# Ledger of designs, part 12: VH-VL binders against Uncharacterized protein mtre-1 (mtre-1)

Target 1, 142 residues: Uncharacterized protein mtre-1 (mtre-1), of Caenorhabditis elegans (q09347)
Amino acid sequence: YHQYRELKCSTPTNSIRGGPDRAECHLVLKAEELETGRPVPTGLGCWQEDHDGEEREYCDIVCPKSHTVFISYIDQGHRACFNFITYQVEKRNDEHVLWRSGKCLNSTVNYRIGCKFDDPFETQFKSDNEIFAHLRARARRV
Short names: E, the ipSAE of ESMFold2; O, the ipSAE of ESMFold2 at other seeds; V2, 0.75 times the mean of E and O plus 0.25 times the DockQ between their complexes.

## First folded at step 4 (VH-VL)

Design ga26 (from g10 with light chain A31D Y33F Y100F; framework fv_guselkumab)
Fold by ESMFold2-Fast, scan of step 4:
Structure ga26 (fold): chain C 142 residues (1-142), chain A 122 residues (1-122), chain B 111 residues (1-111)
Amino acid sequence: as target 1 above (142 residues)
Amino acid sequence: EVQLVQSGAEVKKPGESLKISCKGSGYSFTSHWIGWVRQMPGKGLEWMGIIYPGDSDTRYSPSFQGQVTISADKSISTAYLQWSSLKASDTAMYYCARLEYSGSYFGTFDYWGQGTLVTVSS
Amino acid sequence: QSVLTQPPSVSGAPGQRVTISCTGSSSNIGDYFDVHWYQQLPGTAPKLLIYGNSNRPSGVPDRFSGSKSGTSASLAITGLQSEDEADYYCQSYDSSLSGFVFGGGTKLTVL
């Protein structure tokens, strides 16, 4: 899925203003915890967490290894923290490996988020655009 | 070539039940959502709901939730719109349309049926 | 009241340019949902005219164009012809309603 004004998940070295912070971990799930040969569903939700008196909004995004996570935004007039957790799924033997990364974008306002095809031969899921709409509907704007 | 063919015009009385159909051809019917749109005489278009025939997942407009039932029979590539009890205010043209998705845009109705006129009068 | 606002009518002379506006809010067009346009000729079903804000389906002449800015979108028709006389509808998605929304429609008269 290609879209206009795409932004890759940036590292602190590529940040222009304020910058995102990130953490990374790898999880290995047994095949019985995920259907063999089936993709992990795209995350549907955003939620609030309290971090020492600061409310933060987190959203989950699940992408196949062949897909790239993206965020696009336009407005810079408001200070907002949009947090997201990304998962990329890789099948190894009879196990699925989840790559997980958390981010906070301290200048993101009015955004579109989701997964993009890196390989046009990958299967497009029927609800990708609905997932994008769901994530946008639950996004926090400050 | 993609085509959606709807059932013929209906004339009903208030309180009667009705089920109209929309048959798709020329594409993978189970891989596209089918939407229903109402157009009252001399008025604009109103989205009623959508169904994904591959698994019968249905989504309704808040204005039509509980007032109509949308269903599909994938073995004959046909979607349905149903009323248990018609009202005079249901008099309208009803269109079915295929919903198209891509990563580049969200939800467009790219092919439309010819419409089914439903008249409800005493 | 329509969620997306269009002028009820617009008119122009043959060969002229007209623009049809579609005004939304922060829960639809302002929430970065795409805008699509449909043409409905008298007595016929609507036909897709513009999708994804500015793209034309095969068979739609280049004198039809779309644009989007902020909470609004516009359909521009250049070189007006009598065959363009129709109703035009914009369509998007509204997150507060969790559903698809249409504009009220604009009747184009070619004088």
Scores: ipSAE 0.005, ipTM 0.521, lowest interface PAE 14.7, mean pLDDT 69

Design ga27 (from g10 with heavy chain Y52F, light chain A31E S95R; framework fv_guselkumab)
Fold by ESMFold2-Fast, scan of step 4:
Structure ga27 (fold): chain C 142 residues (1-142), chain A 122 residues (1-122), chain B 111 residues (1-111)
Amino acid sequence: as target 1 above (142 residues)
Amino acid sequence: EVQLVQSGAEVKKPGESLKISCKGSGYSFTSHWIGWVRQMPGKGLEWMGIIFPGDSDTRYSPSFQGQVTISADKSISTAYLQWSSLKASDTAMYYCARLEYSGSYFGTFDYWGQGTLVTVSS
Amino acid sequence: QSVLTQPPSVSGAPGQRVTISCTGSSSNIGEYYDVHWYQQLPGTAPKLLIYGNSNRPSGVPDRFSGSKSGTSASLAITGLQSEDEADYYCQSYDRSLSGYVFGGGTKLTVL
């Protein structure tokens, strides 16, 4: 798969300190694809950590560890989140994570995350719909 | 079990101030946004704004920015909607509602208060 | 006034099927924002009927279903009953307005 597909990651409205709040990441579908079902969840959970005296919430992003992940767009009505200041993605221990802080921590925000996904198995598929079907089957087994 | 209880009906004159309330119970009040929705007599629903009681973060509809003030007191699980100077055009039913989010959908008002009727007349 | 357009009224006989449309634009429904539906019985507060385009809360019969396509959404009611007589509102989020938007409402009359 030679083109970036976008992952949409959403967090709940509230991130309660010490609570089990979660985020979900979905492969972004085009308008005509929305009827085929909800995007496959790719996020596995969130947790809170201190970062230089500031509370951050980290959430796992399922993207091959050898590949690049980046935020292509943030979908927020009011500007509660600022790139590199209160949110961003990063690679930790060969795994991709999304982090957020400040007002962004307690706001529901839709993140559009690009992941260059070139798993040889997925490059065998003729269309994104076939890739989505494979990911849905994998998610149901987990 | 989740309940939003609003203050009683109000009859006011133009120019008067007013503050109505919405008390949440049966859930963690600081963990959900509270929204305010106006319904003018015989008309549809209009979103006015939302507040997150945990940190008092408020967001207003462009149509209501500067027209009303939304606030909350988390110590008594109560949200407020306030006017500094009422107008006859403020006559309406006002609802508060809890806003629910998940990774699978964005922003639904899952529980509603019973409504507060505000009548402004001279 | 309404950013989301609904027909002002719809009617049907008991046992029949009715559908209520909700038409938006690329800044709301077309931009991946989900559509939610509310039922308002006469003299009462609105009640959540459908969330996330097609999901039913506990207690809502499967006679009620929702769907979304492009910039529009639809609420379908099968096996229409007299107690379904109410106003129905769609709701989404609009990016250009940075806020929540409701449709104008549809009055359902059961003949």
Scores: ipSAE 0.005, ipTM 0.538, lowest interface PAE 13.2, mean pLDDT 76

Design ga28 (from g10 with heavy chain Y105W, light chain A31E G52Y S96R; framework fv_guselkumab; at its last look DockQ between E and O 0.19; V2 from the best seeds 0.00; counts 0 for: pae E 15.7 > 2, placed apart)
Fold by ESMFold2, look of step 5:
Structure ga28 (fold): chain C 142 residues (1-142), chain A 122 residues (1-122), chain B 111 residues (1-111)
Amino acid sequence: as target 1 above (142 residues)
Amino acid sequence: EVQLVQSGAEVKKPGESLKISCKGSGYSFTSHWIGWVRQMPGKGLEWMGIIYPGDSDTRYSPSFQGQVTISADKSISTAYLQWSSLKASDTAMYYCARLEYSGSWFGTFDYWGQGTLVTVSS
Amino acid sequence: QSVLTQPPSVSGAPGQRVTISCTGSSSNIGEYYDVHWYQQLPGTAPKLLIYYNSNRPSGVPDRFSGSKSGTSASLAITGLQSEDEADYYCQSYDSRLSGYVFGGGTKLTVL
């Protein structure tokens, strides 16, 4: 069972090399890789944590109980967002989050993400409203 | 000022090898993809492939996979395009171009080299 | 064959408006796939003319404009001048080919 996500992050000036302005991100939920998808309101499901003195912003990519999550493409091409250095997908319990740090926090970047499941996705959320409610609650808990 | 300076024109025979170069200046060479584009005489532009010199990640057009080698030497800010055995049909102008993202999904070729004319004749 | 289709040639009189079309598919022109335009003057390298569908780089006159609708894009040139005589290429990314694609090119003739 497959699902796709796009995490779209943008700054007011569309900087891809870092800059003074924090990027705002929103998630797009997709059943097929290249469909238009269903947008999640900007900022939902994202929060900040300090990691060894470095700020990170984590965003829930809504791939619960997924056994495999992969980034199939990133449009920035190693400008300010580098895998394992300033961003990575991380598994927390049965959830998957994407974190960004450093100059990547202040950069326009778009991620195309794939998720593979053993069970159908609707076993976790029955509607988009349940997904949005989950993401709103997550933003408040951080 | 961003500049891409390519090596000079080449006249070769079929079966010979060739490596042409593209030197970047005025920007961080390791922070941008460099693409190669072929233009056959009187024809349009064809994307051949791209390389990210920072980690040597290289992507080829299906039409050019296995036909050429794209490489880079980041210590001298230079990308390369090479053939192990030239054919007469390789006669063309070859451009390098820098890929720039500005909020775009897949970027734009914003600066181009002057071109390297390769002539392969019997 | 190019997956992006442009007319082979267009022409116009000085001062007129001309448009150059670029027709693709959902895999190369659409919500996720921006279209860029390049001008190639005779004997010169291509130059970026329009990026991200409708933006102009510094130094490009505002009589050049671009647009995207559905799976097609268009370059418009108003106030046509003799120095606009050149080849024009559209360019995007194609998800099915996993690569960058150029249109076949359009030769603009100023009558």
Scores: ipSAE 0.006, ipTM 0.521, lowest interface PAE 15.7, mean pLDDT 84
Fold by ESMFold2 at other seeds, look of step 5:
Structure ga28 (fold): chain C 142 residues (1-142), chain A 122 residues (1-122), chain B 111 residues (1-111)
Amino acid sequence: as target 1 above (142 residues)
Amino acid sequence: EVQLVQSGAEVKKPGESLKISCKGSGYSFTSHWIGWVRQMPGKGLEWMGIIYPGDSDTRYSPSFQGQVTISADKSISTAYLQWSSLKASDTAMYYCARLEYSGSWFGTFDYWGQGTLVTVSS
Amino acid sequence: QSVLTQPPSVSGAPGQRVTISCTGSSSNIGEYYDVHWYQQLPGTAPKLLIYYNSNRPSGVPDRFSGSKSGTSASLAITGLQSEDEADYYCQSYDSRLSGYVFGGGTKLTVL
């Protein structure tokens, strides 16, 4: 069973490389890779943490208990976001998050993400309102 | 408020070097990309490249890569376009322009310099 | 060189409506790629006229409007005036070329 996500991150100025303004991200929920999808409100499910002296912003991509998560495409126009250096998908408490750091925090970038499950995704969340409630619980003040 | 002021017109011979300038004021110079655009006589606009003066990150159009050098001196809020050896075909108007990302994924050129006419003739 | 196609010229009488097209492809006009328009009056530098498909900068009259549909964009000028006589360029970003691209330009003549 497959689910897809698009994580769309943009700055107020839509900077291709890092600039002075932090990008804001929103998730798009997709059942099929090429559909338009259902947008999540900007900023919902994202938070900041310090990791070994490096600022990171984490966003929940809503792929809980997925056995396979992959990034199928990155649209960034200019490489400010590097896998394992300034971004990565990682598993945290049975959930998957995407983090960004460095110039990637202040850059416009879109990720296309695939998630594979043993059971239909709908068995975990019956509606988008359940997904939004889950994501609101992760919201934190900066 | 925002201004881009370019250096004056140039008359050169083939084979000579040239460096033209674009001075920005009225905004944070190091926080915006500056682009260079060529307009040959009677022709349209051609993007040549961009530079981010804050860290000197520079990107060139494939048509101009290796043909010109784009640089900046952030201490005097100035971007440069230079040739090591001019050709007659370099005769054109050259504009600098600021990239602004408000309302666009990849930015717009919101403020332009007045242009620098470069004439290369034997 | 240009991947954005504009008509070479367009004309209209004072007070009329004219449109200028800008035709591209999915790599430079579409869901993720915005189109901007510039006016170049004779002997002057280009000036930003429309950004992000349809937005007007401060000081641009509302008789100028822009739109995007599919892989094409359009600039419309209503209430045409003699001062509108200029060259008009569309501009976007092309993902295949990894760079900024301008249309070939359209010369507007006010009859």
Scores: ipSAE 0.006, ipTM 0.523, lowest interface PAE 15.3, mean pLDDT 84
Fold by ESMFold2-Fast, scan of step 4:
Structure ga28 (fold): chain C 142 residues (1-142), chain A 122 residues (1-122), chain B 111 residues (1-111)
Amino acid sequence: as target 1 above (142 residues)
Amino acid sequence: EVQLVQSGAEVKKPGESLKISCKGSGYSFTSHWIGWVRQMPGKGLEWMGIIYPGDSDTRYSPSFQGQVTISADKSISTAYLQWSSLKASDTAMYYCARLEYSGSWFGTFDYWGQGTLVTVSS
Amino acid sequence: QSVLTQPPSVSGAPGQRVTISCTGSSSNIGEYYDVHWYQQLPGTAPKLLIYYNSNRPSGVPDRFSGSKSGTSASLAITGLQSEDEADYYCQSYDSRLSGYVFGGGTKLTVL
């Protein structure tokens, strides 16, 4: 797991509103290798897409053999909030388990971001999860 | 104000079906996972499963896989926990709770419902 | 039984300090998953007390603090008060189970 070094956005003052905003934050990652053989992020590739007149930023954390997709939104500068959709695949029994989580980043707290090997995910869940497949097709790799 | 309001206490017989509810308000219901937690009388908390109401994506604890069904109706901001055939061992307090994600990977259960007591007896 | 181990009970007098431990393994706390703490007053639902290892929600006094080291976490309560009498649960995530795990709970008795 890897933690971000800093968030270059406004310190939160109020609750995060729902919905996307056009503003953006730059997330600076530092690598912290917690276990031998685990993938490490190589960086962030971000791009913007137009959704019915709204511009939303999407980011992908590039790992050697896995990807974590982030959808980032900033609420008018009062709080830097990334709605992260982090996909993690774990194989258990004869099945793949897909986890998804979203989060808002507090600029005073270091967060750890996980990477998983793509091998199990590529066979089943990307085909079954249309949203993730769509985001992955647009991801920029760094 | 974020609130989770659960349905009232239930008294059932073994073999009967049951569906209890958890209604969210004061936040974007479709943007947060809802978890279900069991507490047997005099015992600790056990995670049963979670659901993401936006797409009905559901994950179960291994201990509860196949024992219960978790579902949600996003049009009325309500999550459900359901049994097809109750057992006496299902007697417990059942809590729903919202996952708030402000850290890595998985969130914390930041708001809890008041609980639904389910009693299964003859 | 429980993936996270807590002492079943702890006690102290008003004004004293107590510490409640939460011991995990390499598949949960040791894999850098965060630890959260919940307080359950008699007859009530659990309430979030500490989140992401050491953060306090609004309204939780600073005499409650959390820490995490290696495969363990601890909840410290200073200046004990009678209203602190409750059950306390730690919670994390376990990669082997691919799910959320709770400690067995600790009953705090205040004299």
Scores: ipSAE 0.000, ipTM 0.521, lowest interface PAE 14.3, mean pLDDT 67
ESMFold2 (binder alone), look of step 5: mean pLDDT 92; pTM 0.947

Design ga29 (from g10 with heavy chain E100D T108L, light chain A31D S95K; framework fv_guselkumab; at its last look DockQ between E and O 0.84; V2 from the best seeds 0.00; counts 0 for: pae O 13.1 > 2)
Fold by ESMFold2 at other seeds, look of step 5:
Structure ga29 (fold): chain C 142 residues (1-142), chain A 122 residues (1-122), chain B 111 residues (1-111)
Amino acid sequence: as target 1 above (142 residues)
Amino acid sequence: EVQLVQSGAEVKKPGESLKISCKGSGYSFTSHWIGWVRQMPGKGLEWMGIIYPGDSDTRYSPSFQGQVTISADKSISTAYLQWSSLKASDTAMYYCARLDYSGSYFGLFDYWGQGTLVTVSS
Amino acid sequence: QSVLTQPPSVSGAPGQRVTISCTGSSSNIGDYYDVHWYQQLPGTAPKLLIYGNSNRPSGVPDRFSGSKSGTSASLAITGLQSEDEADYYCQSYDKSLSGYVFGGGTKLTVL
């Protein structure tokens, strides 16, 4: 069973090389690859951690208990967001998060993400309202 | 305070072009999707499409794909709906609406513009 | 014709309870996708009334309530008042249509 996500991060200037402004990110939930999708409130389900002296911003991509998570697309020619250097998908227990660091934190970037499950996603969240509540509990903003 | 202010009513002839506007204020314009909704005279609401002004990502309802162009100019916090060649059947009220994900809930249209009446007649 | 079916009209006397149904399918308001409701007073733009099936925005009286069961949703208005005379639309997301859908609308007449 597949679910799809987009993580859309933008700055006021659309810089892809970093800049003075932190990007604001939101997740787009998709049950099918080509559908419009349902945007999650900006910043919901994202938080910051220090990792070995480096700031990282983590965003829950809402793929719990997924056995396979992959980034199928990132904007071509990006100058600040590099796989395994300034971003990566990481598994934490049964959850998957995408982190960004360095100049990627201050860059416009769009990710397309796929998640594969053994069971339908709807067995974990019975409605978007449950997803909203889950992400609200993880939010690190006011 | 969140506001969406649309351009004024239009009277056009078939075959003419038209671009109507929706100016957002009181929120981060580049961080919220804006949608367009048609209401034909005496009829219900129809979703036409949405745009994310932050990067101009634009998505259309299949019923409206190729029929209109949705765009935005983030430097002036304005979204647009435009036709290259109007038809009499385009006569309707057109609303812009914000697709809110900032704090209330996602997948809903939380703030609406006042509407732009477009009349196409010969 | 919308994929979300609402009765074209509903009427009630002041003080009564009325309900407005919104019937969809498993591709929209089945067990998964939430339903939102909008009120459109005559000559005005739609306004958010109920979101996430049953939540009221600030300023919406508690006599308005929403619920969802199976592939259907319902808007209930208790203590009906003349100011409630308006058109009401349900809205959801439809994965088969790859986007947002509104019900056909229900005109509420206060007798």
Scores: ipSAE 0.600, ipTM 0.869, lowest interface PAE 2.1, mean pLDDT 88
Fold by ESMFold2, look of step 5:
Structure ga29 (fold): chain C 142 residues (1-142), chain A 122 residues (1-122), chain B 111 residues (1-111)
Amino acid sequence: as target 1 above (142 residues)
Amino acid sequence: EVQLVQSGAEVKKPGESLKISCKGSGYSFTSHWIGWVRQMPGKGLEWMGIIYPGDSDTRYSPSFQGQVTISADKSISTAYLQWSSLKASDTAMYYCARLDYSGSYFGLFDYWGQGTLVTVSS
Amino acid sequence: QSVLTQPPSVSGAPGQRVTISCTGSSSNIGDYYDVHWYQQLPGTAPKLLIYGNSNRPSGVPDRFSGSKSGTSASLAITGLQSEDEADYYCQSYDKSLSGYVFGGGTKLTVL
């Protein structure tokens, strides 16, 4: 069973490599790969943490209990976002998050993400109300 | 106060081009998707497509793919809907609308422009 | 024809209760996608009336209510008033059409 996500991050000037302004990210929820998708409000489900003296921004990608998460495409122009260095998808307490750090925090970048599950996604959320509540709870971590 | 103000009514002939506008104010224009909705005379609402003005990511309903162009100019907080060659069947009211409920919910259109009437006749 | 089916018209006398149905399928209302409702007064743009199946925006009277069950949704209006005369549309998302969908609309006539 598949679900798809886009994490869209942009700066006011569309800086492609480490400009002066932080990018703001929003998630787009997709059940099929080629789908318009349902955009989630900017900043919802994202939060900042310090990681060994370096700021990271984490965003929940809403793929709970998935057995496989993969990035199928990254659209960033000149690269400021490097896998395992300034971004990564990681599993955290049975949830999947994408974090960004360094110059990637100030760069326009779009991620296309796939998630694979053993069970249909609707067995975890019965309505958009539950998805929204989940994302809002994540945004309260500081 | 969130406001979407559309350009005025248009009277055109078949084969002419047209670009109508929707100016957003009172919110972060580049951080919200904006959609276009058609309402043919005496008919219901039809979703045409959406655009994210922050990066101009544009997505169309299959019924309108290739029929219209949706664009935005974020420097003046304005979204556009345009036709390269109008048909009489394009006669309709066209609305722009913002996605999401004021950042509190998603998947819906919370603020609407006043509409632009487009009349295409010979 | 829309994938969300509404009756073309409904009517009621002042003070009565009316309901407007919105019937979909497993690709939209029957999945986890919520239903939203819009009111379009004569000669005006649509306005958000109900969102997330049953929530009312500020300024919408509590005589308007919404619900969702199975593949269908319903808008109820109690204490019907003459100013409620309008067109009403349901809206959801459809994964097979990969996009947003509106119902065909229902004209409410206050008798």
Scores: ipSAE 0.683, ipTM 0.897, lowest interface PAE 1.8, mean pLDDT 90
Fold by ESMFold2-Fast, scan of step 4:
Structure ga29 (fold): chain C 142 residues (1-142), chain A 122 residues (1-122), chain B 111 residues (1-111)
Amino acid sequence: as target 1 above (142 residues)
Amino acid sequence: EVQLVQSGAEVKKPGESLKISCKGSGYSFTSHWIGWVRQMPGKGLEWMGIIYPGDSDTRYSPSFQGQVTISADKSISTAYLQWSSLKASDTAMYYCARLDYSGSYFGLFDYWGQGTLVTVSS
Amino acid sequence: QSVLTQPPSVSGAPGQRVTISCTGSSSNIGDYYDVHWYQQLPGTAPKLLIYGNSNRPSGVPDRFSGSKSGTSASLAITGLQSEDEADYYCQSYDKSLSGYVFGGGTKLTVL
C-alpha cells in the first residue's frame, strides 16, 4: 500500500521557491513501491471514472526525465493531462515524495520514454480531495 | 560565499518602535525564503515567520502574527523585522536564516546571520 | 510544551558516544517531514549540522550522524571531543501548525 495525504495548500509556481506550500503538498511512496520499468508509479496505476457522461481511463504518469507525476486520461484514443495540476517526485532518504506544481506539462514533454503529451486539456479536478479520493480508493483495492 | 549580516544591538524602552535588518549576499536573494528566529535569554529557538523577497509572500507563526511585521527590500537584498510597540518580553537574540528549498528538503535553515540582541527595559 | 521534545542535557567523556533524541508526533516527524539538526556553540549563531535526517554538510565530520524512525529522530556523536560542547537543536515542519518547529534544545557537556 501507499500512504496519501490531502493537499492543504495552494500550488507552488516553481521548485526552487518551494516554501510552506510545498511542505504541505506531499504524498509519500516508499522507494520499494515506486520503482518500475513503466512510466507509471507502482500501485497507483490506472482507473475508470465517469466524465461528461462517458467512462474515461485515468492514469498516473511519471516523466522519467524530470520525475514529474501528473494525472492523465485517454480521450478518443489520445492521452491528455489535467491542466494546472502536476506532481513532482523525488527520492529522499529512501522515500519518494510527491508534491503538486502549478502547471500541467505541455505538449513538448514526451510520454512513456519521455512523457510527451500532444493535446493538453484545461481541466482540473474541483479539489485535491477528489484526486486523492481516487488514489485512496485504488490503493484499498490492491 | 553565502552570508547574512544583521544590524547591531539595540537597547529600547517599552512602547518604542524598532526595525532590525538582515542583508544577504553571495546568492540570489529574491530566490530564497528568509526566516526569523527568536531566542530568549537562556532559552531555545522559536520560529517567528518567513518571507520570500521575490514577491514579498510572508508567513507568520501563529504566536507572532500581529506582534511583528516582516518585510524585505529586494533592491538592497535586505529583510526586516519590525515592532510597532516593544514589550519587555521582546528582550531576546533575533536571528535571520535562509531557507533552502533547492533540494528534496522542505525548508532547512542552511545559513544564519550572526544575530541581533534586542534589550527592552525600564 | 515544545512540539519536539529533547532531553535538556546530556554528558559524556572524551572518546565516548552520546545520542540526543528528538521526539515528535504524527503531525511532524511522523508525517514524513525531514529532521534537521543545528549546533550552537556558546555565544554564536546556530550552524547547520545534519540535514534531511542523515546528511552532513561539507566540513561536518563523520563523527556526527542522524537517523529517524517513526515519530522520533536521533543525533549520534561518536569519538566525543571538547569542541563538541554546545547546544543541539532538532527542527522539523508541523502540518497542524503550518510552520517550522524546533526542539527545546540539548546542552552537551564534555566531562
Scores: ipSAE 0.062, ipTM 0.571, lowest interface PAE 6.0, mean pLDDT 71
ESMFold2 (binder alone), look of step 5: mean pLDDT 92; pTM 0.942
ESMFold2, look of step 7: ipSAE 0.006; ipTM 0.608
ESMFold2 (binder alone), look of step 7: mean pLDDT 92; pTM 0.945
ESMFold2 at other seeds, look of step 7: ipSAE 0.008; ipTM 0.564

Design ga30 (framework fv_guselkumab)
Fold by ESMFold2-Fast, scan of step 4:
Structure ga30 (fold): chain C 142 residues (1-142), chain A 123 residues (1-123), chain B 111 residues (1-111)
Amino acid sequence: as target 1 above (142 residues)
Amino acid sequence: EVQLVQSGAEVKKPGESLKISCKGSGYSFTSHWIGWVRQMPGKGLEWMGIIYPGDSDTRYSPSFQGQVTISADKSISTAYLQWSSLKASDTAMYYCARVEYTGSLYFGEFDYWGQGTLVTVSS
Amino acid sequence: QSVLTQPPSVSGAPGQRVTISCTGSSSNIGEYYDVHWYQQLPGTAPKLLIYGNSNRPSGVPDRFSGSKSGTSASLAITGLQSEDEADYYCQSYDSSLSGYVFGGGTKLTVL
């Protein structure tokens, strides 16, 4: 088993421009995996980091069309909530020049991946600069 | 400098047609949604609809579907709001505004607004 | 009637702090759609004041701040000034309506 059992995405037409049509990607986990407070098994592309005594797990998830989605969750924290971090790029003349939240990298799809109970992404990452710092730290580690 | 400039005030009678405009400058007009917002005298803001000028994809609030037509001419960077037959209840200030997405996972904001077009419909 | 509920008015004296609430539901603010705030001075077009729950556009004083919790958001104004007299509107998106929604507006009076 990989911890990302199924990534369900609904795709509105021309979603790369944003707008009211939102594609939703839901990471489907077994109830048992959710209740343990840890994604299982720790698969290819997953790693752990310690954040102020909280053990957090991050994984690379491949979306349709070769996108990368980071998933993280707080071990022993608020269990109803997973942090979803999408690699987000606005295309400018087919160049990947700008990163923005809410869109998958190299996609015509806008993704809405997040938590309904809390928004740990908003609480833990105040800006795109913090997301980039996290991604750069990951790259240095591997 | 991003700017939205709207057409001037209109005074019309019930049953007349009207088309008002919103001209964008200082940005890629075809890469941003343009929204229309109504404000009746002494009342709050109501979203009417939006258009993406790059492909003319248009979305309406359910309250305004069939009551108005939103269109755009990308060759002159201008969006339009049109009525086939005005009613006295259409008396309001009409704003156009650009939609932007800035670093949040969820839906965008109206970041630049036109100055407004006052439409008065009276007998 | 608006989908997002704001108090119709709020008042404060110069130098005080005021807070304007914006109450939604599970289909809008509670579904993690962002809340944006607009200031409308008398006789003028609305101006973006806060975007993405808590961010300020360039040129907006740090006296203005936004926050969001659960199905509600709030706009806080500290060091209240006479120039802050205006109508304030929150705005989000509603999934059940598939559309943008505005609060009913709050008239701020500086006493």
Scores: ipSAE 0.006, ipTM 0.541, lowest interface PAE 9.8, mean pLDDT 68

